# Miniprotein binders against a2bj90: the designs that were tried, part 56

Target 1, 235 residues: a2bj90
Amino acid sequence: MSRSARRKTSALNTVLRVVEVFASIQGEGPFTGTYSVFVRLAGCNLRCPFCDTRYAWSLEAGKPLGVEELVEEIARYEPSLVVITGGEPLLQRHPLNSLVEGLESLGLRVQLETNGILPAPARDEQLWRVYHVVSPKDVPVRVPGAKLHPSWVDYARATGRAWFKFLVANEQHVREVAEYVAKLGIPRSRVYIMPLTPEKLDMKELLELHSRIASLAVKWRLNFSPRLHLLVQLP
Short names: E, the ipSAE of ESMFold2; O, the ipSAE of OpenDDE; V2, 0.75 times the mean of E and O plus 0.25 times the DockQ between their complexes.

## First folded at step 6 (miniprotein)

Design w9 (at its last look DockQ between E and O 0.49; V2 from the best seeds 0.75)
Fold by OpenDDE base, look of step 7:
Structure w9 (fold): chain B 235 residues (1-235), chain A 84 residues (1-84)
Amino acid sequence: as target 1 above (235 residues)
Amino acid sequence: SPEDVIREIDETLAKVWELVAKALEAERRGNLEEAERYQREALELMRKAAELARRIGHEELEREIREFIELIERLIEIIREWRE
């Protein structure tokens, strides 16, 4: 590799396409209620019909941002957690590893949100060290091209740093999730079900949906994830 | 049947993402030539998927697959930028 190629590879490995950076609370999963900075990365390998962040699907929806600059921006918020989300963050895997390294160097906790299609981190990646919430899109509502990569199950067992979050609308969906996690050998303690929310729910309907799904979580002995940010009207 | 074609498209998309995964792993190993090869193979499969969607008249699915073509093309461009 020429000195120029090494410099370019270094530069490109340090640039993320970022849609938005904002502070809020983590509304979902095992870190619900945590004051967090959200980094929404651009580009997604799915077109979920229920996606609330369709604006992030294209890589061109994001602006190029240097990892160092992004680390500095995040640090200014003094977050209790950094949540990396977007379309599919793992499409930007290499600069994402650099971001994680930078954030961890500051003692910041990091959680990744992923659809689980791309492989789990390898042991030599910085991503190996962070928390992951995997949201499979093959069950209960199958999205074309969605298949959970089996390495996420292995990662979850090896590290204890992964959880699986499933969008559900009814008891049939919860049953399908239960069967799916049993088949894959995912520990139930690592499984969250979360309300699948249509775009146009009022607060009453949203609460009723939460109540129904939470009751199903208890019945099926699964963890419940709220959409707390929606309930408290935060981003 | 259209349903069979949709299934074929779904299977094709799954293979595409497997190839993208292999590309990302090749990138991690510093083999950008291999990475680009996998992405190009992914692109070819994605184009086939678009054609399948077109043949059955599934315009929405065709549109989505075309957006994925653009995604893979951009990923290839990024790899090229790294190789230069």
Scores: ipSAE 0.821, ipTM 0.930, lowest interface PAE 0.6, mean pLDDT 93
Fold by ESMFold2-Fast, scan of step 9:
Structure w9 (fold): chain B 235 residues (1-235), chain A 84 residues (1-84)
Amino acid sequence: as target 1 above (235 residues)
Amino acid sequence: SPEDVIREIDETLAKVWELVAKALEAERRGNLEEAERYQREALELMRKAAELARRIGHEELEREIREFIELIERLIEIIREWRE
């Protein structure tokens, strides 16, 4: 291989546009309470009205970082879990596979957070081997352009490495989620409902909302995700 | 009706992301020419979606779609840099 061809291949596989890297506790989903490093990738293919991370919507919000440099930065935190989020991280799919390969080579557990519009991993991707929390935006409040790719349901059934997380405000939202997942054949064991938290809730209101949504999870036989970082005031 | 046009925009956006998915798969397989072609097709459909939003006077949706145009334009630039 020439130097030019090697450089081109490295650029394709090894540069990500990264908004931020920070240590915290995973506050949501199946790994709630885990000491984690969060890697927020730039760029998003949705404009959700309830988005907390609007600063990550543009690719220009991210700084170009090489995969090797990023792996080293993550490793310094000695995390129990690496959470790759965004924006929509699958927009940077090719270099993301290289990042996952590097993290797995260190024995690190990886979780990807995705809106599920882009397809689930193929078997020959490094991404096939990691965990995915898919947040469909089809229901209960539809976002324009949001359509869960059907391959995510097949991937979840085949691997047991995907869960589906839904923001809900009331019982009607939970009903719509239950109907949606039943229609798609998603097992209840793979489904999380999570409180849709309006801005400016005080701690009492936040706890009351969590309690209400948790009670609905019990009633509807779904898993419950808190927003633990909000309760303990972490990023 | 505006509701019919909003449904058409939603369907158009879904088709755009299908083309972007094909472009990302082409990138993964090392076919950068095909990846750029799919992104350019996605860009043209996204411009159509922006015009539909403009036609019904939905300023917020038009702004959001124009941000998606910028996203796809940037993805094309990156593919072109890798082809050099």
Scores: ipSAE 0.832, ipTM 0.929, lowest interface PAE 0.6, mean pLDDT 90
Fold by ESMFold2, look of step 7:
Structure w9 (fold): chain B 235 residues (1-235), chain A 84 residues (1-84)
Amino acid sequence: as target 1 above (235 residues)
Amino acid sequence: SPEDVIREIDETLAKVWELVAKALEAERRGNLEEAERYQREALELMRKAAELARRIGHEELEREIREFIELIERLIEIIREWRE
C-alpha cells in the first residue's frame, strides 16, 4: 500500500458528519443536570414518529469535520460531560472511536446516546470505556426495523456502563416496558422511564406529566428520568 | 395480507441493520473490501424492502425505506473514497 493511499484512508477515517455542537445541560438519564457539550452526528437508521431531532436523519445534514478539529472545539467549552448523540451515532462507528480516543486523552467524560440496533462496543474499542444510554425503539411503540441488539444487555452487565431509557405516556406503556425488560433480563437498576411529550405542552401540562410518570416509576420500582431541559427551557 | 408484508419488511430491515453492523466492524478492522461487500448486500435487501412497500401501496414506509437506501448508498461512497 502506497503512502498516499494510507494517508488518504487515515484522513477520511478521522472525519465525522456533524449536525451541531452546543453547550447545555444533560436533561435526561443518569447524568441529568451535568454541564455538557452535545455533539449531534448525522444519519439515522430509524424514522421514529416521535423523534424531535428529525433534522439529523439524513447523513447529508451533517458537515464533515475532522476529529482533531472537533476535539479542540469541544475542549474550548470546558465541559463536565461530552454527550454524543444524533441521529444514530454508531453509524459513524470508526471515526467515532477516534473522537472518543481524543476526548478521553484530555480527561473528558463521554456519554453516548444510541437506539441500540447496532452492537454494543467490543472490548478493543475506545467506546468500551464510555457511558451509554440505550433507548430501544421496539417498545412501547414498535418502530419498523427496531430490534435491540442482545449485546447491549451483556455489555451493561459486564461493565456497568449502560442504562436503558424508555419514553412513556401512561401506565399501559410502563407495563409494556416492564414486561420487555423482564423478558430480556435487564436489571431494573439500569432502567429509566421518561415522559413522552407527543405534542407541544404548556408548562402546567408538562409538570403534570412529569408527576404522573414519576409516580409510575415509584410504583413499578424503575428509575425516573425528567426531561429537565424542557422544564428549564434550554436546548 | 398487507400486515404479513409489513412484518416481512420489518424483518428485512432488521437483517439490513445486521449487515450494516458487519460492514462497520469490517471497516473498524481495516477490511474495506469486506465492508463494501456487506453494505452492497444490505443495499440489495433494502431495495427488496422498498419493492414490498410499493407493492402494498404503503407510501410512508416506502418513503422511509428510500431514505435508508440513500443512507446506505452514501455509506458505500464513503468506503469507496477510503479505498481509492
Scores: ipSAE 0.869, ipTM 0.947, lowest interface PAE 0.6, mean pLDDT 91
ESMFold2-Fast, scan of step 6: ipSAE 0.831; ipTM 0.929
ESMFold2 (binder alone), look of step 7: mean pLDDT 83; pTM 0.788
ESMFold2, look of step 10: ipSAE 0.869; ipTM 0.947
ESMFold2 (binder alone), look of step 10: mean pLDDT 82; pTM 0.782
OpenDDE base, look of step 10: ipSAE 0.798; ipTM 0.919

Design y1
Fold by ESMFold2-Fast, scan of step 6:
Structure y1 (fold): chain B 235 residues (1-235), chain A 83 residues (1-83)
Amino acid sequence: as target 1 above (235 residues)
Amino acid sequence: NPEDEEDAQYLLRLARIYQRAAERAARKGDYEKAIYYLELAVKLLEEALELLSNPEIRKQIEQILQTTKELIEAYKKLLEEQK
């Protein structure tokens, strides 16, 4: 292979389509309240009716950024946590592993947000070593085509680095989640329920939905995830 | 039972949140999103009915539920016209 062809091939493994990079507070999941940098990758393999980030569905929504350039940009924020989200980040799996390697080399803690349709990391991937918040869209929200890959349950048991976060709107949803995680053998300690919040809610409406889902979490003995950034009006 | 009636009123307010979200989505022509949110409201209304035995209050909730279901069918027709 010529030098030019090798350089081009290397670039394909080290370029990500990035929609946005910004600092905020992680508002969701096990790391709620953590000062974080968010990296939103372009492209998604679902079309959820309730999606509030439809602008990220297309790969063309993302600007091509080199992994090294992106690592340097993230590092300048001095974050306690790097949150890689999207769309579906695992659609860009190969350059994503390179990004994770670069971030880990700087001692940065990484969390991936994924819909869990694509397989969990293998032991020889850099992604094996980071935290994952898996948001299944088959149960209870019933998005067509959304099936949790069974390897995520095995990954969670093997590493202790995966949690499962479910959008819920009512008690029927919570019951379905409880049955689903029991059937799959997911420990309740690894399960979060989070309010399904439509866009443009006022603060009273946001609080009412949060209060209801938190109450159901207590009743059903599951962990509760707020959407804290919405409550404090951060991105 | 005053506590069940209070809880039912709370669930009605939650249903209204999704109904208003559906209305906003419909105004933008997003009938898929509107239908999705109205279906969430239907489930909350059904949960409210399970808490109540009072015939007068049940009749009011059943009327709201029926109106919501009719709106879902109207939006399904509009969604099909967009396809």
Scores: ipSAE 0.494, ipTM 0.826, lowest interface PAE 2.2, mean pLDDT 87

Design y10
Fold by ESMFold2-Fast, scan of step 6:
Structure y10 (fold): chain B 235 residues (1-235), chain A 83 residues (1-83)
Amino acid sequence: as target 1 above (235 residues)
Amino acid sequence: NPEDEEDAQFLLMLARIYQRAAERAARKGDYEKAIYYLELAVKLLEEALELLSNPEIRKQIEQILQTTKELIEAYKKLLEEQK
């Protein structure tokens, strides 16, 4: 049945598996402090040992939701920024492009958070138009299976819409990040280092860790990303 | 060198933070996360030893380092038993 096959294909390209949608403040990266709606998509192509959102690893963790309905839900929050995160959002690439198209049509600013294993957007994708914070896991934290796709560097140079955010625990990690980005030709202006924060740190520990990583960012002439939501106790 | 002592203090503080995080993870049965944080602590303790010259302090840190490495091996065995 041609009608059933066509309907099924359309639905697969317009349905996302969504774990949660909530309003908060973007606590990380170049848009830190922005009133945002977070859309957590299900599924991930990594199994990071430090991962705090393991509940999102499986596609089955997500509720199927139509793109049009999701756009309407997001719009009701009247956000300054839509943060699409996960898991790994690019695992749902085709319906994600449809979501981005809907959000852009409403004039909403969109930021994707990705591990960068899957290729960067092509010029004919809606995803080409939006901001991307790429969090490589091949250095310095060295997650098995992680490797940054080289197209992300080209995308960053071509568009000015990608930044690279690295979890760091100490100065040796910062040195490894500096060597990594120099080798790949990533400008320091597009690089953020962010403290690797274990769960259940007290406020004194959180502040001390943030202060020290921020000092290293100054020393190494890199940008610093806080984890502001942890400091102000927001989701 | 006063700068080396300050850097060592930072590394020891950070090692303490990750060791406590590993303990919390282990209490929940998350040995993969516990091992990850303990391995970070090992590296931090090793870096601190390179900066410190006081024999009494070095001996204490070397003992903590050895105990931490032993704990990693114990958690690796527990992780295998979960698989």
Scores: ipSAE 0.000, ipTM 0.358, lowest interface PAE 11.5, mean pLDDT 84

Design y11
Fold by ESMFold2-Fast, scan of step 6:
Structure y11 (fold): chain B 235 residues (1-235), chain A 83 residues (1-83)
Amino acid sequence: as target 1 above (235 residues)
Amino acid sequence: NPEDEEDAQFLLRMARIYQRAAERAARKGDYEKAIYYLELAVKLLEEALELLSNPEIRKQIEQILQTTKELIEAYKKLLEEQK
């Protein structure tokens, strides 16, 4: 195909179902505090009981947007970080790789949030080159159907571009995380524990959960992720 | 041990946070979420009991734990009725 025909065909085949695009501060994980644009993709392969974004579970919840249009929209925010989240963004893997290529062409840093059930990126994917925060849901929160794909551990070792972020509510959860990551050979330096915060907590309750889980992180020699956006009342 | 007493009080406050979250979920008919949060509260109450030696306080927590477990079973029946 000519270059023009290939570009037109690629654009028509690179449509993402997008729930929302908004600017905020990354409140979680290794890039906490970064001015970011969040792109929430539709569809999820899990039904977590504690899920706060159930409106994104269905693929039909997303509006179809072309990759080129989405890249331009994101660029207008001039973000330090583009956070692609969902649902589960890897359900839309093919057009997601095209989005990543477009964002990288503009020099934008990209971070994916994923439950890690679907395989990690292959070396020939654009996704291989960006950051990934993997949030397993089998341990310790025991969501039915959740199981971390083993390729994520290999990806983390090969690239240094994946971290593992675990929701925890108590010390037994932290113990289970410590055992899990040791068994898989994940270095503690790549592991974050984060408080499992129900909706509509007041500031005193949020601080108490944060304080408890942070103390456990110190005790168990793991990294701590806040939910900073909740503490500063941002989306 | 005064340190254990303080830790136990912290755990009881955490259990109460999850209990209130469960109540909010149940009011919306979300019994799956309510059960999940109550199960977290149960574990925290059990941890608190291991730290406490005062028999009167232990009895009060055991009563709360029993009531919480009964509520979980009630919500499981309501969840089954929604299916």
Scores: ipSAE 0.435, ipTM 0.799, lowest interface PAE 2.6, mean pLDDT 88

Design y12
Fold by ESMFold2-Fast, scan of step 6:
Structure y12 (fold): chain B 235 residues (1-235), chain A 83 residues (1-83)
Amino acid sequence: as target 1 above (235 residues)
Amino acid sequence: NPEDEEDAQFLLRIARIYQRAAERAARKGDYEKAIYYLELAVKLLEEALELLSNPEIRKQIEQILQTTKELIEAYKKLLEEQK
């Protein structure tokens, strides 16, 4: 069946469990500094020890919201970028594809943040067409149950629409990232390292972590992602 | 040399950030998070030791490293008690 026929038959599957919708600045990754609307979807397939959004782990943490209503809410912010995050957004894959279709029909740019455990988009998904920042949790942070699906590497090579963003705390982590991406054939130009920042840091601590990881990025010739929203005290 | 000593002191400050985060987690009873952050601190302390030749400073960092490893073991016991 065509996508239009599939969309019509899937109308009953156009509800997302949403934790929060808010405007801020994208603080991380390749679009750092962009005025964005964040859509946090409920549910996660990991239980990372360092997670600071544990309130989003359960699907029950999200309120059911229709795709059309959510598109209208997002559009009212007039964002330069829509950031869909969670939990793990791909747990709600089917209605997420409908959301992406609605947002793209309005000319809005969409970025998905994912842990990469679930497969990358297929060519017939609306998700194939949007940007993805994949945050593996197997290397270097070694979260139990986290394993990057190999299709994300193929998707990145085929589309140029995926980047890999790694949480790092020390130089051994950076070394492990460099070895990991080399073995998978991921170009360094698509790799970001980002400081692993615990909750409730003061500004001096936050700056010191950023300085350390940025220096390692230069040394290892990788891209650096700040956590800019934390530095400027935005959500 | 003096530059390596400055770098080592910087790594020690980064290790303290994770140690303080572990203490905050432990105060909330989150021993899994506390252990995780202390293990990051251990690695940073080990990296600092690789930069240092001064035996007195090395002894001080080795003492901190030992104390940190002992704290990890204490939190592992507390985590097991929660299960």
Scores: ipSAE 0.631, ipTM 0.869, lowest interface PAE 1.4, mean pLDDT 89

Design y13
Fold by ESMFold2-Fast, scan of step 6:
Structure y13 (fold): chain B 235 residues (1-235), chain A 83 residues (1-83)
Amino acid sequence: as target 1 above (235 residues)
Amino acid sequence: NPEDEEDAQFLLRFARIYQRAAERAARKGDYEKAIYYLELAVKLLEEALELLSNPEIRKQIEQILQTTKELIEAYKKLLEEQK
């Protein structure tokens, strides 16, 4: 019988600006310890003073790469998890939905890392179906312009597929996080605190900082995220 | 209180970590990052003061705190000169 040829989205709708693709272990958040492929997208809507990936701030830092080509590259690693990160991945929202569709079609698990300034996925987006780690930068680290979009709390409640990960340096930061999540109605079970690590700590300093923040997580009844890749010297 | 003294010790160690990070950033001309880390150090020093009762140790920390705040103001002026 008659068959129709597959129609593809135009190149303008299926091209992403990609900084880097590499395999590593997810060192942070609810999937800590998972063999993962990291896809760093270019462009960011913030200029965090503590940012370690300033090379990704500009869209021009990314090479244009077709969604199908990117899916094939990712699949060759046979990862347990695909981590889509960057500056801010939701700046490339339309082709990002196409990437997620391709990855899900292969049965791959996808996690997005986002600052949460842009709205959470709508039910008709492919992004609705994947995991999200939201890293607010308004509290406690006070980056100008970094207000969490309220739709992320609704998305987390509706789907159970979002967690909130906060960079903290001291107990006052942890207190501010606890007050913030209580005010917004975010369950503590979906909240992670993570040490704000400056560059080039020695191993003793890195372990001491992790130990202190982990102890505060226990005290305040929040989840703890390490930065495991730093402890084991992976990317 | 021995627990408060141990907590204060950890806070002072972390303040030193952030102060060294600030120094490295300042050497690269990144005064925005340097100021950010020094402000974290200020908060850790202030938390340590709340836990400590020994007047001599408190005076030493207050002096370090004042010097750190002066350095923040110096770096703010240098940052403004960079536009």
Scores: ipSAE 0.297, ipTM 0.725, lowest interface PAE 3.5, mean pLDDT 87

Design y14
Fold by ESMFold2-Fast, scan of step 6:
Structure y14 (fold): chain B 235 residues (1-235), chain A 83 residues (1-83)
Amino acid sequence: as target 1 above (235 residues)
Amino acid sequence: NPEDEEDAQFLLRLARVYQRAAERAARKGDYEKAIYYLELAVKLLEEALELLSNPEIRKQIEQILQTTKELIEAYKKLLEEQK
């Protein structure tokens, strides 16, 4: 057995703190409409005022699950996509790399959703090889302390495996996003704007927010992300 | 311009979405969330004003904008009292 094979076996025995695992449709970003299993990891390094998943902020909100057991649970759903979200998944970086390794060994496609405060994957990480949707919280939504790590731009350029998804509520937000991505050198083709939808909206309100942000995406020549699961009433 | 007036009415409806979300948050004592949503509503009201020339309609929106800003200040005081 090589050193690599021994390391792989050890990594698969690590533990993640998991809030929930469920099947749904990816409603957001570049893989919208894909049958997916969602893995919500516990812990977050931000306290966004608009956050609807505050139950995941604490690491104690998550139950400890072995990576090998979690891989087997996910595989039973036979998903087209595994979406790892949180909280902030990169807070559990070491066991997360082990999870990704296990999922890729089964041929499963993996997407990570991250706030981008922590550094992008290094080339020797398993996370280097999977898709990332980065949702900056410094612009336009201005969460204190939420500065995008510059390595995400380098990662996107080097791999073609990162997109940037921005919550927006109005045209001023879209203008700020356009200026921000231009300043950082992020191509518009990798940028999504998505409506900022408060909880408990009726269907008319939800459709009107989607319609507005979609029209702004056309006007500003950016990609549009719906929140499709909300429109079709899935988790 | 009838198209600008229709667009302004649409922006007013979107502002109301965030205002109602702020009211729900405030009822739960979450003034941080309420302030955040009201600030989003303020921007939508300002965008609506940029589209409108009719003095009577502009005056009504300006009044809503002023009331919204005053509510933000009231919620900021309540938020400080919780700390």
Scores: ipSAE 0.609, ipTM 0.860, lowest interface PAE 1.5, mean pLDDT 88

Design y15
Fold by ESMFold2-Fast, scan of step 6:
Structure y15 (fold): chain B 235 residues (1-235), chain A 83 residues (1-83)
Amino acid sequence: as target 1 above (235 residues)
Amino acid sequence: NPEDEEDAQFLLRLARMYQRAAERAARKGDYEKAIYYLELAVKLLEEALELLSNPEIRKQIEQILQTTKELIEAYKKLLEEQK
């Protein structure tokens, strides 16, 4: 094979379908308040009824971008954290590992947001070395097809680089989360509950829901994740 | 207990928030989302009832709960008609 043909094949493996790239503040999870660049990848393996990013469900919603071009675009923001989200980013696992390699070579911290249906990273993946916020959709929100892959619990124990973030609406949800994490052996220190916010809430509704879920986090001895970007009206 | 009554009123406001979200979804023909949010409201109404001992207030919330459950069934019928 010619060198040109080999390079063309390699280049195809380094392309990601990207919906959007933007700077904001991480509003959720263990890195709340961090200046971040968000990379939303196209495609999702779930159809959550409460999903606010339905525009990212299809791979066709994403623009094809080379990994090197995407790394350069992200680096221009000089972020404290790169948040890779989607849809479901692990659907594009192979080129995602290449993206992570490029970002780490620049000394950038990377966080992946995933529904946890697909397996956790293996030790030989670049993804093994970055942070993961896993948002299970089987409990308590009961999305069809949304079973957490058991390898995420093993990954969390082995690396200390995974946290589990659960959408909750009421105390029954929090009880179900507490039972679920106990059954799976997920350490409570790695568990966050976060308000399940419908679209178009006014500020009073948003604050009252946050207040309720935060109070339940204290009562049930779990960590609380706000949706800070919604409270401060950032993307 | 006055504190339980205040807590129950707070839970009722959260239930109404999800009911309004369900109404917005139903207006767009998204009955799956509407049903989902109404089911969240049902749980909040049930939690409010657990805090209350006053029979008259309990009866009012039980009526709201029943109406919410009937609305869920109506939306399930509309969802089936879309399929």
Scores: ipSAE 0.521, ipTM 0.847, lowest interface PAE 2.2, mean pLDDT 88

Design y16
Fold by ESMFold2-Fast, scan of step 6:
Structure y16 (fold): chain B 235 residues (1-235), chain A 83 residues (1-83)
Amino acid sequence: as target 1 above (235 residues)
Amino acid sequence: NPEDEEDAQFLLRLARFYQRAAERAARKGDYEKAIYYLELAVKLLEEALELLSNPEIRKQIEQILQTTKELIEAYKKLLEEQK
């Protein structure tokens, strides 16, 4: 194979389209409160009506960045957690596995945020070894095209490294989530409900919404995820 | 029940927040987002009605609910025109 063809194949496996890299506190899910660096990858396979990161929908919204350069940039933050999000990061699965390998080599903890439409990691992928927060968009928010891939339930059962985080606006949504996870055999201990926050809520309104959803989590015996970054005004 | 009245008031405020979000989306021509938020408002208004027993207050909320449902249908027509 020529040098150019080999370089193109390597680039396909070692170049990511990256929208932004920034340090913050993980505001959501099982690692809430953790000092994290966020890596937002470009491209998404959904068009959620409530999406607040529409700037990441196009793959072309991301700048090409080599895995080695990205690992170095992430390492400079000295994070307790690397959060890989998007769009939908699994759209860039090939170079994402290479990124995970690089981050693991430095002893960094990695968490992926995914909509769960694409299959869960296979045992031979580097992604098999990291944490996944799966945010289904088929229930309760009913986004067209958003069917959860069944392999995520199997992956969660096999590894204990996946949690399911659901956006909810009211008690009917919580009921639908409870029925959905029971049907799929997802343990309550792996389920989080999180407030579906409209933009431009003031602090009192945000706290009231968080309080309501948290109360429903207690009532329905599910875990609660805040959107802590919104409450403390961090990105 | 005073507790139900307080819960209902919270749900009504939250419905207004989604209605305002829908208004912002509609102003930008994003009828899909506007419909989505208004449908959330409808569910919150319906939930508030289940907590309220006062007939006059219920009638007022039912009127808001009907107006919101009519707005959803109007936005659906506008969304169809964009497709």
Scores: ipSAE 0.014, ipTM 0.525, lowest interface PAE 8.4, mean pLDDT 86

